# VH-VL binders against o60147: the designs that were tried, part 327

Target 1, 175 residues: o60147
Amino acid sequence: MLEKNKYLYIFRHIQTNQVLLSQGNVLKKTALFQLPYPLQKPVAPNGMRPAKLRKDHWVPLLKVEFPNESMFQSVFMQLLNYRKYRSVQPLTSDLLKLPIPVRRRKIMRQEVPNTIADLADILNKEKFPENSVRLQLSDKSDSEYADWPPSVQIDSEEIKLSRGFREKTTVDEAR
Key: E = the ipSAE of ESMFold2; O = the ipSAE of OpenDDE; V2 = 0.75 times the mean of E and O plus 0.25 times the DockQ between their complexes.

## First folded at step 15 (VH-VL)

Design og16 (framework fv_lerdelimumab; at its last look DockQ between E and O 0.04; V2 from the best seeds 0.00; counts 0 for: pae O 12.3 > 2, placed apart)
Fold by OpenDDE, look of step 15:
Structure og16 (fold): chain C 175 residues (1-175), chain A 121 residues (1-121), chain B 109 residues (1-109)
Amino acid sequence: as target 1 above (175 residues)
Amino acid sequence: EVQLVESGGGVVQPGRSLRLSCAASGFTFSSYGMHWVRQAPGKGLEWVAVISWDGSNKYYADSVKGRFTISRDNSKNTLYLQMDSLRAEDTAVYYCAKDLGYKSGWYFDYWGQGTLVTVSS
Amino acid sequence: SSELTQDPAVSVALGQTVRITCQGDSLRSSSASWYQQKPGQAPVLVIYGSNNRPSGIPDRFSGSSSGNTASLTITGAQAEDEADYYCNSRDSSGNHLVVFGGGTKLTVL
């Protein structure tokens, strides 16, 4: 049986570039709860957290294959913690000078590079075995957002974009 | 060969303290989370505590929280469990277990043979 | 904390197939691992991550999961498989908490 639990998919919103983490290749409705509402920031009505998950608005950003679920869960939880931490940080003076809608868009647009950087940071400190983690990006250029440790093997092939869902590939089925 | 050897068990009275040790060998100790799991006589397995590879994170079962302290010395390849305010219900064989995953998780690929702790008046 | 439930005892005839099942809400979000324990011995990991076998574990041991359940299957039970079997999973109520099932005594007839 294929272990879905060792695969991390990160999805991005096609318009806002917001990021959702997924265990497996299917984006769940509950993933919307990952979208942060900073306590110190105005809540955007339906802008930051959609009322309904529109799977067709989300595309895979990257896929990570871990050696096992334990490692996956560790990284997954840490990613969530990093996100939470950022959500509660005070806004910079530069951001405060911007109109609220512009500010929100700018913050959301930073989620992709921030998430990638977070992932790299987490993997760097975890110090997994060499080439034990397989990373596949929808855009290989996104790997430039961070330095990756030896534990990460970056796949030469880009993931196929599928909104809200990524079908299993032959490679996925074999692993 | 991976080896885990627990020590420090014995008979103690309620309210007393005991410190268990687990000597690890055969693997890079500092790369793995370590756990304590206990088993009361004739009963099932109960997870007790976990410590991350560098000791920065510790988690405990509710049954021992505030009384037990897990720690490690990576320079000595040793895991510890400080047990304070011991109760009769703490009577069990205490196993140290190696996390299968790196750093922290819930799969235990290697176990020690255990050390018996008996708390009785 | 989350709970995992197992049947306290099951039997299987020699050479036959037996499935030991674990049930609990934590299994909806995390895979189970399975441990074999013989009398007077420490537990031994036999299956992890739903269906991974550690080195040295016979291929007659397999794992599966569905919904809030996980199962250990022994295909072609041997006499030496008589033991207590425990499942575990991550406790969803905690970051690194672990929960064990109550254990299943397997008798090989």
Scores: ipSAE 0.000, ipTM 0.558, lowest interface PAE 12.3, mean pLDDT 85
Fold by ESMFold2, look of step 15:
Structure og16 (fold): chain C 175 residues (1-175), chain A 121 residues (1-121), chain B 109 residues (1-109)
Amino acid sequence: as target 1 above (175 residues)
Amino acid sequence: EVQLVESGGGVVQPGRSLRLSCAASGFTFSSYGMHWVRQAPGKGLEWVAVISWDGSNKYYADSVKGRFTISRDNSKNTLYLQMDSLRAEDTAVYYCAKDLGYKSGWYFDYWGQGTLVTVSS
Amino acid sequence: SSELTQDPAVSVALGQTVRITCQGDSLRSSSASWYQQKPGQAPVLVIYGSNNRPSGIPDRFSGSSSGNTASLTITGAQAEDEADYYCNSRDSSGNHLVVFGGGTKLTVL
């Protein structure tokens, strides 16, 4: 079977700094299942899974191009699992001292650096060919959250789109 | 001393429901993720489900997804497993387990003694 | 494959050294943990990460790993070490969250 290049798209929430992973360059409502389940409360806490997707609240963080579907699927599924592993970690004593709303905000602030570090950890453990994985960031300084293997080529040009990752050719990866 | 005590096991017919409880003591229950792990008689260990410290994140093994629901009540220091649509292959000792929380790994440092669930006609 | 493979049974003479092995592709990217289970009892964590012992675990228990293989070593085996031993790790394929080995029954002669 012929392998085609595949893309991982990562979005950041403009207020909470939470992260969503996507196979498509436009978020779908099902991506919201990556967010914490809404607790049964009179008012839903900030950062919990909303009823609808507000696409204007999610901006590009980074884009990764893989040489084939097999490599993409391996990295994508591992990255989703890293997020699950982190979501159930015990609270530190410093976090326990904080009121719950402050505690949750502090946890959410770590999602960007943690996701970037986890992506790099996965890629460092994989034996991908040199320069076979292309990484493009909205803020190049975010690459400093991790040490990258020789397999990763970091584009010098930042992502400049205000919403989504769509290319000027009007080609849309709906999935 | 950390203690985990499971209860609610028994004999049920296929297709029926059962709810397990796990009473926790000796640690700050509300700060830890909690797991269910099962072991069929004479067989190995199988991870079943996990719930985050506040209950906002839940994950399941594929073998139980859509049939089992993990939950917790931090005011009672209690973990629950609601088991619906039970099958013969769900027959096992069910353990409640605490996550150590080391380097984002899942390492179960304390276990209950387990409660037996038998699904048979 | 995401499976962890263990020999089903191993024997050791009292006071001798034994190694219990665990193999799988997931161990290339994840540290193994080891659980001891005696008949009719719950599992007990004996090694986590590559070679960390929890408090209360005797120093005759040690762990190691290389490539896709993890090992549990018991030096100076005692009668109370007779048990089933399970390895566990995260799944490197990403299709599962956690995988256990099939277990190794250790008999102390």
Scores: ipSAE 0.648, ipTM 0.820, lowest interface PAE 1.5, mean pLDDT 86
Fold by ESMFold2-Fast, scan of step 15:
Structure og16 (fold): chain C 175 residues (1-175), chain A 121 residues (1-121), chain B 109 residues (1-109)
Amino acid sequence: as target 1 above (175 residues)
Amino acid sequence: EVQLVESGGGVVQPGRSLRLSCAASGFTFSSYGMHWVRQAPGKGLEWVAVISWDGSNKYYADSVKGRFTISRDNSKNTLYLQMDSLRAEDTAVYYCAKDLGYKSGWYFDYWGQGTLVTVSS
Amino acid sequence: SSELTQDPAVSVALGQTVRITCQGDSLRSSSASWYQQKPGQAPVLVIYGSNNRPSGIPDRFSGSSSGNTASLTITGAQAEDEADYYCNSRDSSGNHLVVFGGGTKLTVL
């Protein structure tokens, strides 16, 4: 079978700044398993499904176009694993000075720069062809959270802010 | 001086439960992810479970998922492993291990001496 | 396959150099760490992040990695280096967070 260009869609939560990864333009409820901190009141023990997805609380952060599905799957899986690794990493000294609720809010807010840095780290380790990966951001200044390899081309056009997962993005319109 | 001391191991019948404890000292326990790693007699090391700094995130090896529960009490500097529905293949020395937290991998800089769990009928 | 592969045994003459290898797809994207385990004792971290030594580990221990292979090298092996050596890495399969090699028994002759 012919390989397809594949997109990685990354969303951020409008209140907490937490991040969700998606294989498609629409988030599925199962994406909530990615969250290191629940958005609602305490949930049941590990393995229980989180409460319902509030689609209108998530906006596009960035979209990545890969040259083929194999490269997409590799990066997507590695990025999901990076999120698990980060959720159990040691706390830095600056966080220990903060009360627990404030500490959690600061950790959640760092998911955007951390996800962007992790994406760049993965792409730097993968030896993709020059200019083969296209990155489009909602806020182009977010590209400054990392140093990008020669394989990455950052699109001059920003993603239009969506008011729900039903709306088409600028990249989707171009496709 | 970092020290990890496991307890709670023993001989137990299949289908029964055991709760292991790991008492930690010499570092800021509440700042680190903590792991359980086991080793069956004469066999190699097998990762079992990890818990985040505040207990909000927990991950398990497929072989124990749904049967084991990792937890911690930061006020007591203690890590726990609740083992339910024990099987003969769970027989092993169980080690408490501290996560070093280095960049590109999992590294255990300190280990306890281990506690032996024998599941026998 | 996702498991890390190690040869079960290796021998080295006193004072000579030995290399223990670890192989698996996860090593292409993640560094290896190495543990020494003597009979009846807990494992001891000897190398992390492919080639970093914890405080107190002799400089005769070093690590390297290339492609899907990581190596632990002991230059000038001593009698006290006789032990089982385990590598570990992140799990590329997504089923676990951590994967260990099967271990290599080092005998110093």
Scores: ipSAE 0.673, ipTM 0.822, lowest interface PAE 0.9, mean pLDDT 84
ESMFold2 (binder alone), look of step 15: mean pLDDT 91; pTM 0.937

Design og17 (framework fv_lerdelimumab; at its last look DockQ between E and O 0.03; V2 from the best seeds 0.00; counts 0 for: pae O 5.8 > 2, placed apart)
Fold by ESMFold2, look of step 15:
Formats: structure tokens, sequence, C-alpha cells
Structure og17 (fold): chain C 175 residues (1-175), chain A 121 residues (1-121), chain B 109 residues (1-109)
């Protein structure tokens, strides 16, 4: 019946550049639990967890196809945990000198390069077959945040933001 | 010199609450994640909770989720552990610990001397 | 099964070498730290990042790791090394961020 998931979908917030990891090509409300605890219940202006999901605020960053569900689940859990570890790391002296609103904004801006680097770190430590992991980016220059192992094949086609993560078809490729 | 001093331990009955404090000095408290680690009498170390530098991220061991709340007040250089619905198995010495930060593991470079919590009828 | 497994007790003759081991799947992706605890005292960090010695720790303490195993080695063990030793790591497979081993009581004969 239903296919076992072997795809990782990563979204970026259009304003804050924060990152959400997803098992599906459409975000669910539960993905918001990946964001910091909301101290401002009506609104979370500094990237805190909002009360509801605004899907128009989240756009594709990248998509990864793994050989199977087991490999996907392993990488997905590790990537979630990398983000938790980073959230409790000490601040650098440069960040500490900034006013708190500016500091929070700068930390959030690090999430895209940090998540991409963490994904690559996980994949470099794994022993996947050559070219068995297909990576597609919304902006191919984002691949430059990391050194990718031989297991990763970077798709030459970028994800179109207006189309989301929907899988390409022969009709789309023919147009 | 880095110092961490726990307080607020004592003897309480099951189901009661207790609030622990950890006074920090000798470092920029507001730049570090802070941890609680406990040790039951005659037993090993058990991680309890962590809080991020600004308090916006908090994580707990399964054994205390829903009953304990970690918090901090950076203006007072103080870490807290609110312990509700206490059980006998929560009896332990509670340590606060500072994580220096290491990219691939933990680096708890300073520990307090601990405060004893005894939960018994 | 436990997340990090340590032998409960190990003995070493004075002046000899001892290895204390810590095993768990999380160690494949996490470095280990090692803590010494003497009776009635708080833990003291002796090794971090699997093989780094903090300032002030005697050079007879060293660490290593391979696969899912981390080791703490004490060469030329001294009477004051008698203590409990704990490893810790990240918990990459679970929802606990920090895991500790059960501890190893080192006796110096």
Amino acid sequence: as target 1 above (175 residues)
Amino acid sequence: EVQLVESGGGVVQPGRSLRLSCAASGFTFSSYGMHWVRQAPGKGLEWVAVISWDGSNKYYADSVKGRFTISRDNSKNTLYLQMDSLRAEDTAVYYCAKDHGYKSGWYFDYWGQGTLVTVSS
Amino acid sequence: SSELTQDPAVSVALGQTVRITCQGDSLRSSSASWYQQKPGQAPVLVIYGSNNRPSGIPDRFSGSSSGNTASLTITGAQAEDEADYYCNSRDSSGNHLVVFGGGTKLTVL
C-alpha cells in the first residue's frame, strides 16, 4: 500500500532562515516542535515556535533520496539531534557582544549552512554505496557549505520554489 | 575561579515539590548551556536536564519529563530545577554542571558539590 | 540493553597499567568524556573528546576510542587513582542528549 519513506525534506523560513526537517514533502504542524519554546504565545517574532504553521512562510531548501527507509530514519534522527546539540552549545565571544535581538537573528542565519554541513558530516561518516544518495537543492551554491562523500550525487536541476518538493515527472521534464 | 554552588535540597514527602538553585560565578554564565546531573545513594551518575544559554531550549531525561522544569535567570547568574510530584526514586545528590562545549561530545569541565534531596514518607 | 556499558569493577597493582572500557553504539558518532569520582566528592573531568587531557590532569591518564568502544588508560597507577570512573557521550539514537555509563570502581592494590 503506502511506500516506506526514504526521502528527507528540508524547509527554510523565508524571513528568519531557520530550518525544519520533514519526513514528508508538506510540513505538518508537529514540525514546529523543532523550533525554540514559544515565550510569546500570540506571536513568536524572534524565530520562537509559533502557535500555528504558516506554510507560506516555509520554502524548499533541499531534498535527499536515500536507498531505503532505514538509512533515512538513521540520518533524520541524527540530524535532529545535531540541531539539539547546537542549541545548547556555548555562544562565541562575537555573538555575546551583540544585542540580544541581533544575536538571535545571527544565530538563526547560521541554521542553513550548519544544517547542510551537519548533513554532509553524517553522510561522510556513513558507508553508503557510491552515488546512492541523491541530493537536490533549491540553490546549488548551497552545496558549497560542505564537502560531500562519493555516496552523494548532486542533482543538476534546482528545486523550483513555486512548485515545492513535488517529484518531477516526464511531463515536467519535457516542457 | 569558576564556582557552582547548589542549594535547596532537603527531606520531603512523596508528591511534594522542591526547588533547587545553582549559583554560578567566575565565568560568563549567560553564554553557556547548563545541566543538572543526579546520583542516587550508592549508584551512578544520571543526566537530568539541560537548558540553552537564553532558556529557549530545554531537554529532559525521560524519568523526569512532565515533573521537572529547568530554568535560568541570567541577571542573577542562577540555574534552577523545579521538582514537582517527587517520588522516592528522585532521592539523589543533585549536581549542576557547566558544558565548556565540544563539537562531537560533552565537556563538563566544572561541577558543583551537589545538594541532597531525600524523598521519603 | 544499556546505552553505555562499563565493567562494574577493575583492579590494578600499584605502578601497573589499567584500561577501563566503555561500550555503546552512540560512541560511533560521539566522542567520550571520562570523569573520576572519589567518595563524597563531585565528579572531575579527566578526559574529553575521547583522547584529550584537561590542564591539571596527570599525564598518566590517557584516552582512546575505536568503533563503539572508548577506553581510559592509567599508566603507573597510584593509590590516589582509586575511584569510580564514568564515561559519557551523546545519545544519537535516543531522546536523551547525555548518557553516562554505569561506572567502574577502580581498586589499586
Scores: ipSAE 0.768, ipTM 0.886, lowest interface PAE 0.7, mean pLDDT 88
Fold by ESMFold2-Fast, scan of step 15:
Structure og17 (fold): chain C 175 residues (1-175), chain A 121 residues (1-121), chain B 109 residues (1-109)
Amino acid sequence: as target 1 above (175 residues)
Amino acid sequence: EVQLVESGGGVVQPGRSLRLSCAASGFTFSSYGMHWVRQAPGKGLEWVAVISWDGSNKYYADSVKGRFTISRDNSKNTLYLQMDSLRAEDTAVYYCAKDHGYKSGWYFDYWGQGTLVTVSS
Amino acid sequence: SSELTQDPAVSVALGQTVRITCQGDSLRSSSASWYQQKPGQAPVLVIYGSNNRPSGIPDRFSGSSSGNTASLTITGAQAEDEADYYCNSRDSSGNHLVVFGGGTKLTVL
């Protein structure tokens, strides 16, 4: 029996443009730990107080298909680390000119191009076989945020917002 | 001239608490991530914690998670490390370090002189 | 684990060239930086992003990287270069966000 293909599901917030990474087609509350601590509310000692997950506020951005779990785990872990790294980066001079609330909104809006650029950077550094990684985007123009290696094939069909990531699999149909 | 000055180190009994401070000058403190790195006597460097420019993101080494809390006060250009439930294994010189901001890695371009924390009975 | 491996000690004669190496899987996707630490002193950044020197660092210090290995080269070693040298990188495994090598003690003969 062949190893099951593994998928990385990437979601975008409809208002803030923030990004969440998921190993499954449904977001779990633990995904909120990828987001900054909400400074408007008191935090519990020694911990972050996660916001409530509003699933209706998150829409598909990108689905990545890997031929095996090993490739998926490598890329997924590196993307999570890139997000942490970016959150610690110094502010550029253009951001320093902005009031703090405006600055935060601009930083949040950059999560989509940054995530796509980071994904491409990781895939360019890995030695994956030609056409072994398939991308399906909700908006194909988002693929222009990066230069993709030969290992990547971009699906001609966009993800339809109304369908989300809840598409039937062959296994689900057999059950 | 960039300068980082740590304070708050000392001798403390196991299970007690201690708070370290790092006073920063010579750069726009509120624009940079800040780190704590420690070094046990005669041993190598161990990363402890990081905090983002506005304090909204914090990350910790597994060895200190749940016991240490990193924080900052941008109005005072000061970084803090609250250390609770201290253990003998936490004995080290604690360095305040400024994030360089270079793409593709986390690098520390400036370090304080360190403050010694000794946890003993 | 993406922990970085360094030889514990190396020696070089005055005026000669020495290479200190750092090895780990995280270096395949992340650049290394290098720190010099003298007894009783804080570490000093000498190389970042594999081969960039901060202002004030002598040009005898250089870096390189290939695959899972990063190297710090000191060309024409001076007595004041005697120190412990540490490399660091981002942790690709996600368990620790920053990893350091164990350090290499350089003795200048």
Scores: ipSAE 0.622, ipTM 0.800, lowest interface PAE 1.2, mean pLDDT 84
Fold by OpenDDE, look of step 15:
Structure og17 (fold): chain C 175 residues (1-175), chain A 121 residues (1-121), chain B 109 residues (1-109)
Amino acid sequence: as target 1 above (175 residues)
Amino acid sequence: EVQLVESGGGVVQPGRSLRLSCAASGFTFSSYGMHWVRQAPGKGLEWVAVISWDGSNKYYADSVKGRFTISRDNSKNTLYLQMDSLRAEDTAVYYCAKDHGYKSGWYFDYWGQGTLVTVSS
Amino acid sequence: SSELTQDPAVSVALGQTVRITCQGDSLRSSSASWYQQKPGQAPVLVIYGSNNRPSGIPDRFSGSSSGNTASLTITGAQAEDEADYYCNSRDSSGNHLVVFGGGTKLTVL
């Protein structure tokens, strides 16, 4: 059985490409608070934060296995901080020239590559042991958004989805 | 403003030990890896060692493995380099450098002014 | 460990463009950084991640990479650019090693 406490899952919204971080492969309702904009009733993509969590609209982007929970927690918190930092930064003049809906879409398109880059940056700072962190991607091409330190071993296999779970496990497959 | 201030350099005989310190300020010290880089007189830069943010991981250049020990005290914002079994070829200005934390490599965005270590009989 | 090679010295006329090149196998898998060092001073990061400038570095400094090479370009060299320049990269062939080039002395004529 997988130890959820050392696994980071990053989920992507299938329509908006918004990103949510999760400890373990099950999204919690509270994950929506990661999104920088207030809860709005209009459903995505018009709203930056959906009113309700539709788990079926979120697919795993990547999975990270850490050696222990402490390392997971450190990276997880740093990822949240990076996101927060970006959310409070002034918009560029180019973005400000765009209508709000267009602006939002453009920002949202960058969430996936930005998050991947953030993860790589954090791991570069951490200087974990060589091949101590295992990275698995839903799409191998997503690894190209960043160069990874020696501590990261990229899995050759992509994440596999299964009924109601974001990743197939032996237990899930037996159901 | 980021500041790195090395200390502890001096003249020592071969086989002796010396401990360098680097006092850091102007950034969250505990969030970054730290490096030692040295430069022999009239020569180029040589990477010496790195320590992770929490000190849990350390790596050294082959030239100093088994002789030098990198460490840190995050409560004091201080980086250390314990140099044992010093050799003449260890003579250099020793810089402490901050790991910039950017992807794709180990880069040094801030450097101290260095401290001179001279190993001579 | 792998090596990075640089020309020991290059010259550029004031206001002209100069390119300093670094070559090594580590550059195939790792981005380069460049450091400027003036006499009696500590090195200063001028380019990282192939072509990123830290705050305070003039825009006349730029970086590029191709294959096993990385280059630092100074477009419109100024007198104050006279210095030693070192390239750097992660050594992918070793265990968490960092490698510097031998340095290039730039003279501004």
Scores: ipSAE 0.018, ipTM 0.607, lowest interface PAE 5.8, mean pLDDT 86
ESMFold2 (binder alone), look of step 15: mean pLDDT 90; pTM 0.931

